# VH-VL binders against q9h9l3, part 351

Target 1, 176 residues: q9h9l3
Amino acid sequence: PRKMVAIDCEMVGTGPKGHVSSLARCSIVNYNGDVLYDEYILPPCHIVDYRTRWSGIRKQHMVNATPFKIARGQILKILTGKIVVGHAIHNDFKALQYFHPKSLTRDTSHIPPLNRKADCPENATMSLKHLTKKLLNRDIQVGKSGHSSVEDAQATMELYKLVEVEWEEHLARNPP
Below, E stands for the ipSAE of ESMFold2; O stands for the ipSAE of OpenDDE; V2 stands for 0.75 times the mean of E and O plus 0.25 times the DockQ between their complexes.

## First folded at step 17 (VH-VL)

Design EE7 (framework fv_unasnemab; at its last look DockQ between E and O 0.58; V2 from the best seeds 0.60)
Fold by ESMFold2-Fast, scan of step 17:
Structure EE7 (fold): chain C 176 residues (1-176), chain A 122 residues (1-122), chain B 107 residues (1-107)
Amino acid sequence: as target 1 above (176 residues)
Amino acid sequence: EVQLVESGGGLVQPGRSLRLSCTASGFTFDYYYMDWVRQAPGKGLEWVAEIRNKFNSHTTYYADSVKGRFTISRDDSKSIVYLQMNSLRTEDTALYYCARDEFDSGYYFDYWGKGTTVTVSS
Amino acid sequence: DIQMTQSPSSVSASVGDRVTITCRASQGISTYLNWYQQKPGKAPKLLIYDASDLQSGVPSRFSGSGSGTDFTLTISSLQPEDFASYFCQQANSYPRTFGGGTKVEME
């Protein structure tokens, strides 16, 4: 199915001590890794912790950022009716305050054949960085300036494509 | 709701230049790839050029027949895509369509303008 | 460049007929093939994208199939408004290329 996109979100800390994860950037790529969406998103609540080391988000990114409500509508329009691939994707859906059908969701942190190809325990939750290095021989999330959600979404799609045929066949026989 | 309006066509002599414009409305223009497709009188369709969206560096692609002579560009603030046509030849005579290039599920032209006519003749 | 060969170049048909148009790519294009309809004096209209996905608003009598090099557009029961030219187009690689077209004419 080419009605398939990959998503990766970046979150900042809001609420007491910055413990609440609020959406602050979202990237969505198509099957070939071309970017459909990549916007900084302004949370409705005060940002306490930019988490810049991981998110790559700084105050300047918020100046012309798309308000959460508008961004959410744009993102959901792209995701609806498509197979959505992500890594630990429940965190992205939670930040979007969105429920995507499980039958159309693919989480590369919970695909046993993918872990097997990487010589990792099938039921372990491996990081995107580790799987990408092992299976694609590529270093992502390098340095301390934060992650690129575009790079992460592209890597996630490429990882899924390594097991797509096998996993789609498995899901057809074992619907979620 | 989605509308594409081409303009800038006309009659020109060989070797001269024309700039075509396509004004878009009814959608988030800077999110889409935009293409030019032409059709010579009584002939089939020929893809001419593509310009990608802002998220993909506005990368451009051209048909071999126009490479080096035509330049596609866009102004996202005005929702306009352009086709600068230099060193025009009689074989460039055609109706020129602007097309919106959707790429969420494959790559396809889901909306087309009515076209603008370019005639290259002495 | 990927060459797209359409057959037939023209076909005469009557309302209610099943019409089949084929498109062959000179090399594998996976499912990156689209079908467009063009009526005289009008711009092309998208019918099918990614080989088999029906565009919103297009009647269900239109269907597409195929992958790799061989593709088919089928009109299950031809209607008066379907007399038009049809073009396939590959979007697998640059340059994008169209088939030569098939004209569906009234018998």
Scores: ipSAE 0.857, ipTM 0.924, lowest interface PAE 0.6, mean pLDDT 93
Fold by ESMFold2, look of step 18:
Structure EE7 (fold): chain C 176 residues (1-176), chain A 122 residues (1-122), chain B 107 residues (1-107)
Amino acid sequence: as target 1 above (176 residues)
Amino acid sequence: EVQLVESGGGLVQPGRSLRLSCTASGFTFDYYYMDWVRQAPGKGLEWVAEIRNKFNSHTTYYADSVKGRFTISRDDSKSIVYLQMNSLRTEDTALYYCARDEFDSGYYFDYWGKGTTVTVSS
Amino acid sequence: DIQMTQSPSSVSASVGDRVTITCRASQGISTYLNWYQQKPGKAPKLLIYDASDLQSGVPSRFSGSGSGTDFTLTISSLQPEDFASYFCQQANSYPRTFGGGTKVEME
């Protein structure tokens, strides 16, 4: 165990035509998959499109949701100083309006050894669903009711553990 | 700023019950695991029970020595952890500590209360 | 249950001495090992977590090392305030278990 967490976020549509992705749920898990944080978050702007089919977010979740500014403060306190693992993690950081040091960031969508284990092209962008099914024999993001950010964060951490030793060694030799 | 204050200890006869309380302040209580740890007079530390945070379903765990007799619970709205101690025995005599259990990296008791004394004797 | 064997049970030492306390787990616990200091009449205080990470506010003369089954707490130069009991504790598995303690006493 290291000072390492995994994060996953769900977004809703705000702004013109609902095209801006705004944070509406965030889940953070520790190395063992215990949940450090899992809150619904109220965006500062009007929600135009809940994107429920993918996000799992419904209007009722926003009734008692934590305001974005408060949630962001809580989340960044957890992330500071830690290695943060995510899948296509730039989207999560964008929704948080946050930059995490690249040396402490791990993106399971772009780890060549992980793709190799999945018998996939090493430099391809692979979906979390495909990697999880292939390497963990687990189906996530099932159906049309939306993703679970807890489930996805836990899967992301388990995937990273499969290549942690090799990839951390690589990054030590090849600092970002 | 973080403060844990135990209460409810006392002198009781074997077979009786007590409920301990731990009032927490200075942190986001419902995000943490909370534990009870006891220390018999002149002895070492013994972990008693744990209750997990709201995100992990408030799942509970117990030492074998207390399983079935003690119940840990929490009220997140009041920031209180409880230890219901039934069927007390003389070997339960100890100073009972409430501890905050941080699990961001590893699992460890980063803050402790001062403890409350439970004495079980005839 | 994972038994934690702590050695020695007591140490007589002088200010300035290097003190080493060991803790052995009955099975592998990775780095899930913590060290606590306890002075008479006081609650335990966390010194080291996750085998080697120093808790905030703890002097740098304290250090921890080890992984798997064998762990060490070292006080590089004993100070008057370090006369106390020290406990290791594993957090790999339930039940959480403590070592028997080491009392560091003035010679």
Scores: ipSAE 0.801, ipTM 0.910, lowest interface PAE 1.0, mean pLDDT 94
Fold by OpenDDE, look of step 18:
Structure EE7 (fold): chain C 176 residues (1-176), chain A 122 residues (1-122), chain B 107 residues (1-107)
Amino acid sequence: as target 1 above (176 residues)
Amino acid sequence: EVQLVESGGGLVQPGRSLRLSCTASGFTFDYYYMDWVRQAPGKGLEWVAEIRNKFNSHTTYYADSVKGRFTISRDDSKSIVYLQMNSLRTEDTALYYCARDEFDSGYYFDYWGKGTTVTVSS
Amino acid sequence: DIQMTQSPSSVSASVGDRVTITCRASQGISTYLNWYQQKPGKAPKLLIYDASDLQSGVPSRFSGSGSGTDFTLTISSLQPEDFASYFCQQANSYPRTFGGGTKVEME
């Protein structure tokens, strides 16, 4: 079986009005929640909106931050060949300007058995925060200091592990 | 090529201190966990300590037999892992290996140094 | 602590023999079990990790199996260079612990 990692990224706003989401932090954890990667990342364009309330990113974090090009290379090296677990992971991949093979991607925002376990509609898109609270009895993304991408990645992995066997079997029968 | 080279072993009296070093090369040192494992003469392997990488806050773990006496640390800028051994006992006599801990694809020691000998004797 | 009971402590075998070494954990360790080979005067060498994954460069005559508490290292056809000591090691929890070792010696 392929090795699994979970990824979570934080984005800041760039562009004329800060509407472009640019990668500013990336965290990757292994199956056991050990951190494989956690870096602040410097976008190639000027940051207009740090989105600190959500991202947790502050100006000070950009000091000595890893340039995007370098960070992207490091991250891709880790992800290559692995099953990548994330929540609404298309956003992370978009920010990374990288798209992982669909067959090796697991998006916890679109796993019906996971929603069912949480007493949510199977086809609904539930937040990571809600699922984590419901299924893991853990509070994440608390306060006004912004998200912790490490915490979110770890939560994502734990959620997936709850339905891993069932979902992997489903995917084996129904490959994307 | 991955290389681990231990140094700092020697003969010391009980109660004394000794610091071991392990110099790593051939890989991204600051990414990996590093461990010390020892082997008493004619005996089996005993895990001693582990230090994790910077992403995991350089968290350390110790065997009960060395807790409070040994300290594992690392200098990522120099690619060195250390083992500060205080209050040495005769039972600490062993060949001390440093080992690279692969942790992203499993938890195993895929590379070992040749070891450095520590002898504690009165 | 998780105790690893390795058996046998020693085995006499001949070239070409099938050799089986077992390791039992005092509690479940999933597949976090590794096997090492150690020759006299040398450092341990990783053979098998995660219970059954063969380390790169290790001959295919070596194999590992098991999950939970019972694990097995098998040498399908013993070669002259395989006479050595073998150790299992659990990586499920701290402290990390090794089995007592098995010495495979020439009959």
Scores: ipSAE 0.422, ipTM 0.794, lowest interface PAE 1.2, mean pLDDT 94
ESMFold2 (binder alone), look of step 18: mean pLDDT 93; pTM 0.952

Design EE70 (framework fv_unasnemab)
Fold by ESMFold2-Fast, scan of step 17:
Structure EE70 (fold): chain C 176 residues (1-176), chain A 122 residues (1-122), chain B 107 residues (1-107)
Amino acid sequence: as target 1 above (176 residues)
Amino acid sequence: EVQLVESGGGLVQPGRSLRLSCTASGFTFDYHYMDWVRQAPGKGLEWVAEIRNKFNSHTTYYADSVKGRFTISRDDSKSIVYLQMNSLRTEDTALYYCARDEFDSGYPFDYWGKGTTVTVSS
Amino acid sequence: DIQMTQSPSSVSASVGDRVTITCRASQGISTYLNWYQQKPGKAPKLLIYDASDLQSGVPSRFSGSGSGTDFTLTISSLQPEDFASYFCQQANSYPRTFGGGTKVEME
């Protein structure tokens, strides 16, 4: 119930050959998994590759999507001053063109106790799908129509809650 | 500036119906949970109902005392939340407040209207 | 349903006094507890949310503490504008429930 949210973003390909990752959807959930924000976002550059298999983004979602500049303002207002949980969260912050303080950032792809609970090497980078299946007995990111950033953000928060007490104590003793 | 304005209260006989409205302005209405809280004359606060935002399927919750008789709903295009009150009882007599639920911050009611009075009497 | 027991029901106090109001939940609610102030003829006003966070614009003489089942609202040095009723409210589960209220009145 502390000021803590979980985020997951979906990106599409822009720029030459679609190699630039641009924000196209963002979902943010609170500690209990309630959805604070979930909008499709229109990149300022032409979309070359929707990356639909992973992003779930289709041309139809762009019709009434929130322009990047406006969406970024809304998202940053929610994130500022909060502990933000994500999986490989540096990708999300990069897409948002945003710097979040390391002391308030929690990345479930780099939490040794979480990997240990999943019977994985503590220093390995495990996928969100794998950790969620092992620890929550839930299948996410199923099918060929793309991921749900809401589902991913909710799973990320639930995974963090499994190690929250232990990890917060560790961070208090070993500040980043 | 955030404003919530309730209307629709009045004097009604037991067994009748009444519909309350709350018009919101100054914020992104469809992003917030909205609640009704009542206060009987000289008594404390009693939560009545909640309707969630568009991202959480507009799910509704009710106090046991009103479940089956009251219906909360919202019109996001008009920034209005409603409370339809059926089969009214004398114990429903109260000042009815509309409140904004800031569930981002632990679900406090951070803004309240001034209330609308409902009197159920013969 | 989670029952919220608030005490005292009323307290007579003088300007400058430290006033303490307590709220007890019938089961654990983590930190999902909020405090409101209500003046006669007015709507309630949020003072403290999530047990201990001070709402913007609320004077620092107000503070909240606690977690689980036992919570406290403290006014460190009572001012004339603080004579009012105070209510706690749990937001952990449905139905949401309020304490019975505490009236802080002039001695």
Scores: ipSAE 0.785, ipTM 0.898, lowest interface PAE 0.8, mean pLDDT 93

Design EE71 (framework fv_unasnemab)
Fold by ESMFold2-Fast, scan of step 17:
Structure EE71 (fold): chain C 176 residues (1-176), chain A 122 residues (1-122), chain B 107 residues (1-107)
Amino acid sequence: as target 1 above (176 residues)
Amino acid sequence: EVQLVESGGGLVQPGRSLRLSCTASGFTFDYHYMDWVRQAPGKGLEWVAEIRNKFNSHTTYYADSVKGRFTISRDDSKSIVYLQMNSLRTEDTALYYCARDEFDSGYAFDIWGKGTTVTVSS
Amino acid sequence: DIQMTQSPSSVSASVGDRVTITCRASQGISTYLNWYQQKPGKAPKLLIYDASDLQSGVPSRFSGSGSGTDFTLTISSLQPEDFASYFCQQANSYPRTFGGGTKVEME
């Protein structure tokens, strides 16, 4: 296995009407799905909407949560120099206020062979939940009490591993 | 900067107990898997036990030769990993190393202490 | 348990020689194989992780290759400080297991 990790972040709503997405939890797993990082993160701005149905974040999780600036430093140390796998990963990088090299980024929402294996249109953006059910026969993000970013990061890594050989060959022939 | 310091070794009679400690400094201890590896005089390396980090439930694993007799544990607030050794045998005589398991890089032992010597004899 | 068979158990070599050490796993371990160097009276030092990745600070004359069951550590041009024991270690499954070691001695 490569120097490769999978990431999933949970965001809460800040700013006017809670429309700004601010980082509130981050989970990072290694190639085997072992958890390298999983912390609740305190946004610098007032939380307007916890988005609990999706994020799983509640007010209690913000007590003694790691401040954004410190958490960002910890996370970036783990990501730097590694292939980073995510699902719609641009949202995670945006919440981290971070630029990761495109050559080391893998987005499971934009991998045509993965959609093909799931009997989905190659250029469609499929949800993590749908791809995981279809290809891994596993239900994630169940219920309305919020998602587990650990579970999502693990599923994302497993999905990528299904197409890793063919997709890395494609990227070698078609550099980003 | 990053270092591991073992202590607690000594001379002990068969059937007795001994507790080894390993104090870590210079890194975020609670984020790492920690291992014990031993080396009998003039022999090779033998993995003894592992304890995972706080994000993986502090799950423990043991070599068959020590299973049921040894217990690995950790105190993240003090940055210490322990090895409780019960029912010691002459075959447990070895230099005991504490090692950091860098599991985002091949589960390799990238930092080692100098070791603490355990001698089991009558 | 996964058995790691390391060969040779010892080798006599001269400065400037190419030295090759092999390690065979009793079952497939992908690339979860690490190589360590140990000098007399010292703790082991990580040389190569994940079969072929060179640890920071380790000279480029050291290289690793292999996957599955067959692995090789190569020292392209042996230096005086390289006379030591070398151990492979699989990290694919529990228990973690080491090879028996290879002692590289002066000829």
Scores: ipSAE 0.805, ipTM 0.906, lowest interface PAE 0.7, mean pLDDT 93

Design EE72 (framework fv_unasnemab)
Fold by ESMFold2-Fast, scan of step 17:
Structure EE72 (fold): chain C 176 residues (1-176), chain A 122 residues (1-122), chain B 107 residues (1-107)
Amino acid sequence: as target 1 above (176 residues)
Amino acid sequence: EVQLVESGGGLVQPGRSLRLSCTASGFTFDYHYMDWVRQAPGKGLEWVAEIRNKFNSHTTYYADSVKGRFTISRDDSKSIVYLQMNSLRTEDTALYYCARDEFDSGYLFDYWGKGTTVTVSS
Amino acid sequence: DIQMTQSPSSVSASVGDRVTITCRASQGISTYLNWYQQKPGKAPKLLIYDASDLQSGVPSRFSGSGSGTDFTLTISSLQPEDFASYFCQQANSYPRTFGGGTKVEME
């Protein structure tokens, strides 16, 4: 199955007190971690909180950013018909206002064998940073400059590949 | 529609240089890897070079037969990929194709131009 | 570098025949193998990608199989427009390499 991509989105705060999460960057990588898409995205609402510590997004990135409606169309064209891998991926799909078929969705925060390999309780929700350090011996999301959604999407694909064979067999026997 | 148009081929003496161009239209050029593939008269296909998209730092890769002599580059603002060929040899004589590399489901050349002929002869 | 050995170099066939072309990689390439068709005086056309996925618009009589080092392209019932050269190509690693080609010609 090379019709498989990994996605990671960055959100900024919009709406009252910046509590609404609006899409502001999306990165998509292929099975080998090559970048298919990486654009800053301009939300239709005023940005109240850039959440830079986490998102890595600054006001300068909004200059010439792709408008949400256009970006959404580009992203969905890439995702449609593919197995999409993400970490806590429901947040990304919510920001995209998109419902991807559950049969084609893989959430690395929700794969029991992956937690087991990391010596974590199989039903716990572990952070991407923790799983990547434990299983890939790599530090991601370092410092106060914000996360790289490219780095996160690449780590997510690599984590999934560690359990791909056994998890795909499980899903074939237990379709969602 | 996707279209790739090669130009710049011709007859050239050994040791000289030639620059090929491939003008792309009908797709988001800066999102795609672009490749050059050649075919000597009556022979098979030989991959020459690849340049990655803007998201992968325009990294370049070459076949051993051309490494150090050929340079692939691109101008995303004009939707053109180039192949600069230096120190040409008679064995570089071939039809040179420009190809689009789609890499979401593997790595595959889904569109090709008609090619431009390069003849290296004295 | 990964060497691709393709066989046969040529095959004579009639309309309606089943044609099988094989491609062998010198090292494992998983399923990163593509098949192209080339007609005289024309650019190559993608037929099969990732070993077994049929490119849109390609007739179902074409099929691909294999993984690792051994791959096969099959034309189940040869049609007049299928007389052409066929090339495999590995996309697992750089440099990208092609098989030597197989010419399918009329008897």
Scores: ipSAE 0.818, ipTM 0.912, lowest interface PAE 0.7, mean pLDDT 93

